# Ledger of designs, part 9: VHH binders against Mechanosensory abnormality protein 6 (mec-6)

Target 1, 343 residues: Mechanosensory abnormality protein 6 (mec-6), of Caenorhabditis elegans (o01811)
Amino acid sequence: DLNKRVYNHTPGPCRVLTDNYKGTAGMTYVESQKRVYITLGYGRAHDLKTKTGIAFYKTNRTDGRSQQEMYDLIEMTINWNGYEYKKEFIPTGIDSYSSSNGRVLLYVINAHPNHQCIHFFQIVESSKLNHRKAICDPSFSSLQDIAVVGPDRLFVTNMAAFGRGWAQILEFSLQTGQGAVYYYDGSKLSTAASSLIAPTGIGYDAKRRILYVGSMIRESIFAYKVAKDTTLELLYEMMLLTSPIGVFVESKTGDIWIAAHPVIHESAWHYTHPENQNIHSPSQILRIRIQEEGNSWVTTEPYANDGATISASSSVVFTDEQMLIGSSFGRLLHCDLTHSYIT

## First folded at step 20 (VHH)

Design gd1 (from gc1 with G53P)
Fold by OpenDDE, fold request of step 22:
Structure gd1 (fold): chain B 343 residues (1-343), chain A 120 residues (1-120)
Amino acid sequence: as target 1 above (343 residues)
Amino acid sequence: QVQLQESGGGLVQAGGSLRLSCAASGFTFSSYWMGWYRQAPGKEREFVATISPDSYTYYADSVKGRFTISRDNAKNTVYLQMNSLKPEDTAVYYCARESYLSGTTGMDVWGQGTQVTVSS
């Protein structure tokens, strides 16, 4: 739809947390720490000059910080433990595992065009990460997002045969179904799902053992039942009428939050010309509440923007009446939700 | 059936060493994080150490530098080498498997435990 228009609206007061990085592409919420971890500098994957790394936002509003400090981001220091390719680290998708023994692990997708890998980190201090290892595979051509289902047990989306450029656009246009979901079982990689059309965001509902996989081109989300042997069974497809990029699942409610690109051709243009600040893509946040029976849902739109405030939303986190929105090449937004959207 | 069995416990003098073993059966051992916990009399069970499938280790502060967790995937066994033992290390030591997929972030399989007593 070339004439699709996006109308700006917010769920409450919003503010920019940072505009210092060419990307805040991925986020994960660690409840045990009351922190949102954000990947920084995705733009480097598209030849933009920027710092890369991981930062976190503290969600606690009653910890004695000033109003100014409440919205600070703290960058993590990474101990690479001699990892040779640390300079080729361009983080994008991120998820976490919190053990009952206090251990917190971060799993990060490296979007480097020639070094697409899954990186394993452990938080060792309040603002320090130890790099454990990186898993690379020839099948990693366009890694997008990651979902943790246990310690070192991961589902990862691979969107297309081509990682970027006009070849990728052509691939999408032809809908050749070269996307896949891979599974890492702690020791080896396997294919969990194949012949997918541009899979992007991925999220896991641990209570129901449901894996949600967004499809950018189909403008839908696939819901898979994860069997005890970690095989996937397709349950249903939810049509969104927008292109999902990031997926977040609320642990308490099971609600699905989606960061999306409502105008796909503008998104495509933005991604092919990220150096041009005059080119932007609209952003959209959806909230989907799944009914108890599991075969019906209610969709609301807490946030939409024509791209002037935030361009090409790529990730979303919701917790304690706060919403964070990340973008591929720019700003991180914080919004206070003052309205109840779903009854 | 899924089972963990600890061994190697006993009485040791302060400053001494002891090596615990945990034999696993009934599941793909090499795919799991394995851990050691301990429970002293009148106290809650506490974390001691854990090890990843590829032998990355994590320790409680109270045992760091003194205890070493290791594993042999070919033997389906996880070990705990305890050096420089102290009386406060006296406890029943349990081997455990870290769960996945079910939503729990804890251990889903436990051994029966082995008694470690450190005399002053």
Scores: ipSAE 0.880, ipTM 0.941, lowest interface PAE 0.5, mean pLDDT 94
Fold by OpenDDE, fold request of step 22:
Structure gd1 (fold): chain B 343 residues (1-343), chain A 120 residues (1-120)
Amino acid sequence: as target 1 above (343 residues)
Amino acid sequence: QVQLQESGGGLVQAGGSLRLSCAASGFTFSSYWMGWYRQAPGKEREFVATISPDSYTYYADSVKGRFTISRDNAKNTVYLQMNSLKPEDTAVYYCARESYLSGTTGMDVWGQGTQVTVSS
């Protein structure tokens, strides 16, 4: 993709919600609360100085808040319940479970280089989380994202054998296929898929029981049927011609939203030099609508940016005619799609 | 055959205690969230408590501090210890398994229920 150009376009008015956390890498939408939860401070994993944590954005536009307040982020307070390694918490991928009994659980990938873990949280108050536990495994070398398929039932992507740096870049260049999707069944970890080339974003369509897994290097999304026994069957591969990083499945429509890096070599350079503000990676958002038969789809591009406004988009959420775009090391964007052609 | 069977219900005076049990069979019990629900006459079924595979608990506000949910994975059994019982706790109590894979389903397996009656 040498000399690939990205032309800026927006689906509607966009604004920066925050630029204070050196990363808004992951997002999940909790419909029952009308909240988007955002992971903060991924940059710390790359030695940037920043606060880490979890915040949420309220999607409700008619709750009596002022125009300014409508775009506020509220940071969550975490009760770590004595967790020893709370200082090593660098959240990235995040997903949620909403129980019919009102319980809301958050599952978060820790991107700490020496503490690759899955963290389990429960929302106990409006802005308070209880830390339940963390699952760590030696096989976690480069955890990227998480997809919840039930309470404490999780699929997670492990991108590569190497967690970061030039060794990882080399691994990708060689396409050794050392990525994997792991499954946690509430008590134990297993390998759901292996020999994958740089799996990144992951999303689950609960209605169709389809798991979508992005491959950064293949520039594709893999669609897996999730069997009743939670085994994966590959259905098809969707070529994107861009590097998917984040995957969001819209529950209402089943549409797949992708946060991507359209220029992979610039992305690589950005990730190896995140401290340099003059280095950025273009951002891209795709929307994929799967046809009823499942053998065809329509892809649109609601958003693209050369990196000047948002660099290295890593997550996307669409709900209530709003689109949020997170990035690995920087800004969170909000776009109003009320009058957008894609809605 | 996936099954849940409640036991331990009965008549108790206000302020008394009762312990319910739910025996599970036909599935990997240790991997599921298990819960208790109750339904009083003329009322909707309501959530009481739930417990994770690793024994993290969550309670309805109405029973916090009085009820304790626990489980024994080796025995495939979930328990509900009910203390300081009140007449308003009178209901049929149901054990349930929390489902997964489906985003629209909460509990997918239910027991037959056990009657708890608290007299004034």
Scores: ipSAE 0.885, ipTM 0.944, lowest interface PAE 0.5, mean pLDDT 94
Fold by OpenDDE, look of step 21:
Structure gd1 (fold): chain B 343 residues (1-343), chain A 120 residues (1-120)
Amino acid sequence: as target 1 above (343 residues)
Amino acid sequence: QVQLQESGGGLVQAGGSLRLSCAASGFTFSSYWMGWYRQAPGKEREFVATISPDSYTYYADSVKGRFTISRDNAKNTVYLQMNSLKPEDTAVYYCARESYLSGTTGMDVWGQGTQVTVSS
C-alpha cells in the first residue's frame, strides 16, 4: 500500500540512548543480570562507516546511579582468542542463555556479507566477552535472527537465497520461498523449516515450547510447537498487516513484542540508501498477548513513528516497565510505559 | 533409559589428587553440556564445573586452577580431575546434564553421586 500512513504515538516518555552507531539491530534481555545486550553497527554490512560491537543497558533504576548514568550504554570488550576473522564481525541478531549457576552465554549473528556466521560468546567479567567459536555454513546467505532454546542449542532464520541488493528484492517480489529456519544442536546444523517466505525475527517461549517466526513479506508471525526432539510443528499463523523484523518474548507473560516496518516500500528504499539521512522508514512496535487457550490473541500498538525519531525499527525488548527499540542503521530508543500499557 | 553414573570417589589426603568419571547413557551425549556439582554435609549443592560439547569449560572460583573438567564424546564420559585437594572439597560429587527447551536453565539429569573425602 503506497498510501499507507503511520501515526506517531508513544507509550510514555521516550529518549534516545545513543545515536553514535549506525545500527542497534539486535537485543536480548538477560534477567539474571538485569541487562539488555545490544548489537552495534549493523550499518557496516551496508558499507556505512561505524564501529561494531556489543553493549549493554542496565534496566535497574534503583542501584544508586545518577539520572544520567541510568541511561548509559556500556560497551563490552571482546577477547577474540585469536579468531582470524574478528575484523569481519558485524553483529545483528542476538540471544542469550542463562544458566542457574550464573553462566551467561551470548549467541550472535554476524551479518557480514562474506562471513555470515553464528558467533558464540561467554561473559567472563562484567564487561568482557570471550569468543568461543563461530559456526559458518554455505547455506547462510541472509541470516537474520537467533532464538536460543538451550546451551548451544538454537534456531536461526535465513531470510533469502540472496544476501542483499536487487536480486534479493526480486526474490522477495517473486515470493519464491527460499527462506529457512536452521537448528544447531550443539554439534551439528540442520534444517528445521524450509520454503519460508522471508523469515526474519525469531523468539522462543520456553514455558509453552513455542517458537515464533516472523515473515517480513507475509506480514505474519508463525507459531511452531517445538517437539522434544526439536522438530517444528506449525500451529497457526498470526496476520499482523505489517512486516515483522524483530521478535521478543516476555518470559513471564509469554507476550510477544514485535519490531516492524509498517511501510515496506519505504523500508526497502531506506535499506538501499542507508547512507542518505533524509531517507527513513517508519517504525512500529506491536504487543501480542496470547490467550490461555493459545488459539486467540490481542494485538496492541504501543509505539509508532514515521521514521523521524527512529527509522526502521528492528528489535524490541520490554522489561521493568521499560521498552527499548533498536534500529537497523540508526539510534536506540528508550521509552517508559505509562500505566495504560501495563498489563 | 537416560542415566548418569559417577565413579572414582574415595578417601584422599590433603594435597592429593583424584579423578572422577561419569558415564552417560540413553541420550546423545555429544550434544549436551555436562557438569559437576558437589554437596557437603549440611550445605547446599554447589556448582563445580561444566563443559560444552566442544570442550569449552567453566569453573567455580573455589576450584579454578585445581580442578579440570574434560570429556570423551566417543566414550560418553565426562571427567573431573581434582588436584591439590583440600578438606573443604569433601562432598558428594554429582554428574549432571544441562537441560534445554524447558526453560529451566538448569540440570535435568543427575547421577547418584560419588563420595569424595579429603583428610587433613
Scores: ipSAE 0.878, ipTM 0.939, lowest interface PAE 0.5, mean pLDDT 94
Fold by ESMFold2, fold request of step 22:
Structure gd1 (fold): chain B 343 residues (1-343), chain A 120 residues (1-120)
Amino acid sequence: as target 1 above (343 residues)
Amino acid sequence: QVQLQESGGGLVQAGGSLRLSCAASGFTFSSYWMGWYRQAPGKEREFVATISPDSYTYYADSVKGRFTISRDNAKNTVYLQMNSLKPEDTAVYYCARESYLSGTTGMDVWGQGTQVTVSS
């Protein structure tokens, strides 16, 4: 809709955590460490000049740090252990697994056009990552996001059959449903869902065993029941009327947070011309509270911006009355949640 | 019927070595992280070591460098090689399978345990 408008609002005071990278695309919250891990530099996949890497934000605001230190990011050092393609690393989708024995694992999608892979890391020595392995299956053409359901057990979204070029443009124009969700079971990869239309963000509610998968073109979230054998049963579709890009599920409440692009043609222009600072994609964050699974839910909009402050929101994390918003090519925002309409 | 059965426990003198085995059945062994835990009398179970489907390992600090976890996916078996044993290693050793899907970060299947006693 050419008359669709975005009206700016925030859930409370907001500030920029970093503006130093062309992209802060993905985030995951590690509760055992009280850290949000952020992937940096997605713009390099679209030929922007930027450093790539992974950093974290400390969410515990009562740990004795000064007001200025509270908002610092700490960059991770990666021990690649001789991995030959380390220069082809453009991190984007990310998720984590924390064990009661103290082991913390990170799983990161590599969006490099020539090296679409899932990278497996362990967090070591507080601010170091130990690279374990990469899975680089030929079917990976347009990996978007990842949801962890156990140690080395992952669902990933692949948006399209074709990764670039005129073939991908034609695929989206025809809306032929060439996307998929893949499942890695700790040993081998399989197809968990097929014939999907532009799947993007993915999130897992472990208490209810529901996997939520966004569809950019359908402007919807699909809810799947995850069986014990990891097969997916489609339960229902939540029509959002906005393009979901990132999905975050609160572990305690099951509330679903969505980073979305409400104006699809502006999003398309922004992604094809990310270097042009006058071409913005509006940024929107939704919170969905399920009242009755499959039948009713309440949607609120904690954040919306016309793109001037943050363009193309791609990820969201909520914890400790704090909300972080990542973006495909730009800055990382932090907001305090002080307005009661979302709490 | 998912089962884990430990074997190889016994009495050994300090400084000695012992090898534990855990036979697994009733599930796809090659898809799970497997672990060893131990429990001394009057104490809580404590983590010893864990191993990924592709043999990436993680150890408790108290056993690092002395114990080695390994697995044989063809035999559905996980092992714990214990070297340079100390009296404080005396405990019942349990084999365990790490859960998935449920959101728990713990083990969902435990063996019956095997006693390891290290004499002074």
Scores: ipSAE 0.772, ipTM 0.911, lowest interface PAE 0.9, mean pLDDT 89

Design gd2 (from gc1 with S99G)
Fold by ESMFold2, look of step 21:
Structure gd2 (fold): chain B 343 residues (1-343), chain A 120 residues (1-120)
Amino acid sequence: as target 1 above (343 residues)
Amino acid sequence: QVQLQESGGGLVQAGGSLRLSCAASGFTFSSYWMGWYRQAPGKEREFVATISGDSYTYYADSVKGRFTISRDNAKNTVYLQMNSLKPEDTAVYYCAREGYLSGTTGMDVWGQGTQVTVSS
């Protein structure tokens, strides 16, 4: 619908955490550290000039920091341990695993057009990442996002058979279903689901063993039961009527937060011309509360923007009454939640 | 069917060395992080070391530099080489496997333990 309009609203006071990177695309929350890790610089995959890297935001607002320090991002330093393609690193999808013994692992998709890989890191000291390995495969044509189900056990989405260009545009127009979800079991990579239509964001509810996978073209979230042997059983589809890009699942409630693009043709125009300040894609955040699995759910919209404040929202994290919104080519936004209808 | 069996414990004088082994069966060994934990009398079980399927390691601060965890995926075995042993290292040492898919982070399978006693 060419006449679709987005009406701006927020869940409370918001501020820009950073505007120094062309893209703040992915985020993961590490509860044991009270940190949100953010990937920086996705715009470089679309030929924008930007720094790339990984930073974190500290969510504990009662730790004695000043008001100015409360919203600081702290950049991680990466020890690549001799990895030969380190200069081809454009981080995007990210997820984490935190063990009770204090070990924290990060898993990051490299979105570089010619080096699509899954990178394995360990957080060491306060702000250092040790690179462990990368998994690169010729089938990785358009990796989007990661959901971790255990240490070195992860699902990843590959959006399309063609990574770019006219062939990918035709693929989406015909809805041929050439996307996939891959599974890494700690030693081997396999296909967990195939023939999917533009899978994007992915999130895991560990208490219910449900994997949620967004479909950009179907404008839906698909829910899969994760069997004990890690095979996926499709349970149902939640029609959103907006294109999901990022998925975040609250560990306590199972509520599903979605970063979405509500006007797909404006999103497409923005992605082909990310350098043009006059071309925006509206940003939308949904919260879904499951009432009866597969049968009913309640959807609210904590945030919406026509693209002027934040364009092409791609990730969301909610914790400690705070919401962070990442974007494909732009700024990182932080909001305090003060409206009761969202809780 | 999943089983972990420790061996190699014993009595050693301070400053000595000991090598623990843990034989694993009933699961795809190379897909799991494996670990060692220990429990002294009257104390809570504490983390010692862990190792990934591709041999990436993580250690507790109290043993770093003195203990080395390793694995042999062909033999389905995890090892703990303990050097420069101290009386404070006296404990029952447990081999463990780290779980997945659950909402809790931690070990889902434990061995029976092997006693290590370091005399002063």
Scores: ipSAE 0.790, ipTM 0.915, lowest interface PAE 0.9, mean pLDDT 89
Fold by OpenDDE, look of step 20:
Structure gd2 (fold): chain B 343 residues (1-343), chain A 120 residues (1-120)
Amino acid sequence: as target 1 above (343 residues)
Amino acid sequence: QVQLQESGGGLVQAGGSLRLSCAASGFTFSSYWMGWYRQAPGKEREFVATISGDSYTYYADSVKGRFTISRDNAKNTVYLQMNSLKPEDTAVYYCAREGYLSGTTGMDVWGQGTQVTVSS
């Protein structure tokens, strides 16, 4: 739809947390620490000059911090433990595992064109990560997002056979279904789902054992039942009429938050010209609440922007009446929700 | 059936060493983090050490430098080498499997435990 319009609205006051990293593409919330971890510098994958890494934002507002401190991102120091390709780290999708003993593990997608891998990190100090290992596979052509279901057990989305360029555009246009979801069980990589059309964001509801996978081109979310043996069974498809990019599942409610590109052709143009600051892509945040009875749900739109404030939203986190919105090549946005969307 | 069985506990003098073993069965051992916990009389059960399938390790501060956790995936066994033992290390030591469900359950399978007593 070439004439599709996005009208600006916010759920409350919003502010820019950072605009310095040419990308805040991925986020994960660690409840035990009251922290959101953010991947930085995705723009480097598209030849933008920027620093890459991982930072965190503290969501706790009652720890005696000043107003300025409350909005500061803290960059993590990474001990790479001799990893050969540390300079080629361009993080995008990220998720976490919290152990009952306080151990926190981070799992990160590297979007580097020549080294698309899954990286394993251990938080060893407040602002320090130890790199454990990287899993790379020839089937990794366009890794997008990651969903953790246990320690070192995770699903990842591979969006397309081609990583970028004209071949990828053609692939999307033809809807050839070359995307996949891969599963790592702690020792082996396997294919959990194949023949998917541009799978993007992925999130896991641990309580219900449901995996949600967004499809950018199909403009839908697929809900899979995760069996005890970690096989996937498709339950239903939720049509969104927008392109989901990031998926966040709220642990307490099971609500699904989606960062989307409501105007896909503008998004495509933005991704082909990320260096041009005058080219924007509209952003959209959706919340889907699944009803207890049957396969029904209610969808709301807490946030929409024409791209002037935040361009091409790619990730979202909601916690404690706060919403963070990440973007592929630009700003990280923080919003206070003045209206309760959770009833 | 999923099972864990500890062995190797006993009485040892302060400064001595002991090696515990935990034999696992009924699941794909190499795909799980395995851990050791301990519970002293009148105290809560506490974390000691854990090890991933690829032998990445994590330790409690109280045992760092003295205890070493390891595993043999071919034998479905996890070990705890305890050196420089102290009286305060006296406890029942439990082997455990770290389960699924990120951020919720933690350890989902436990052994029966083995008694370790360190005399002064």
Scores: ipSAE 0.712, ipTM 0.871, lowest interface PAE 0.7, mean pLDDT 92

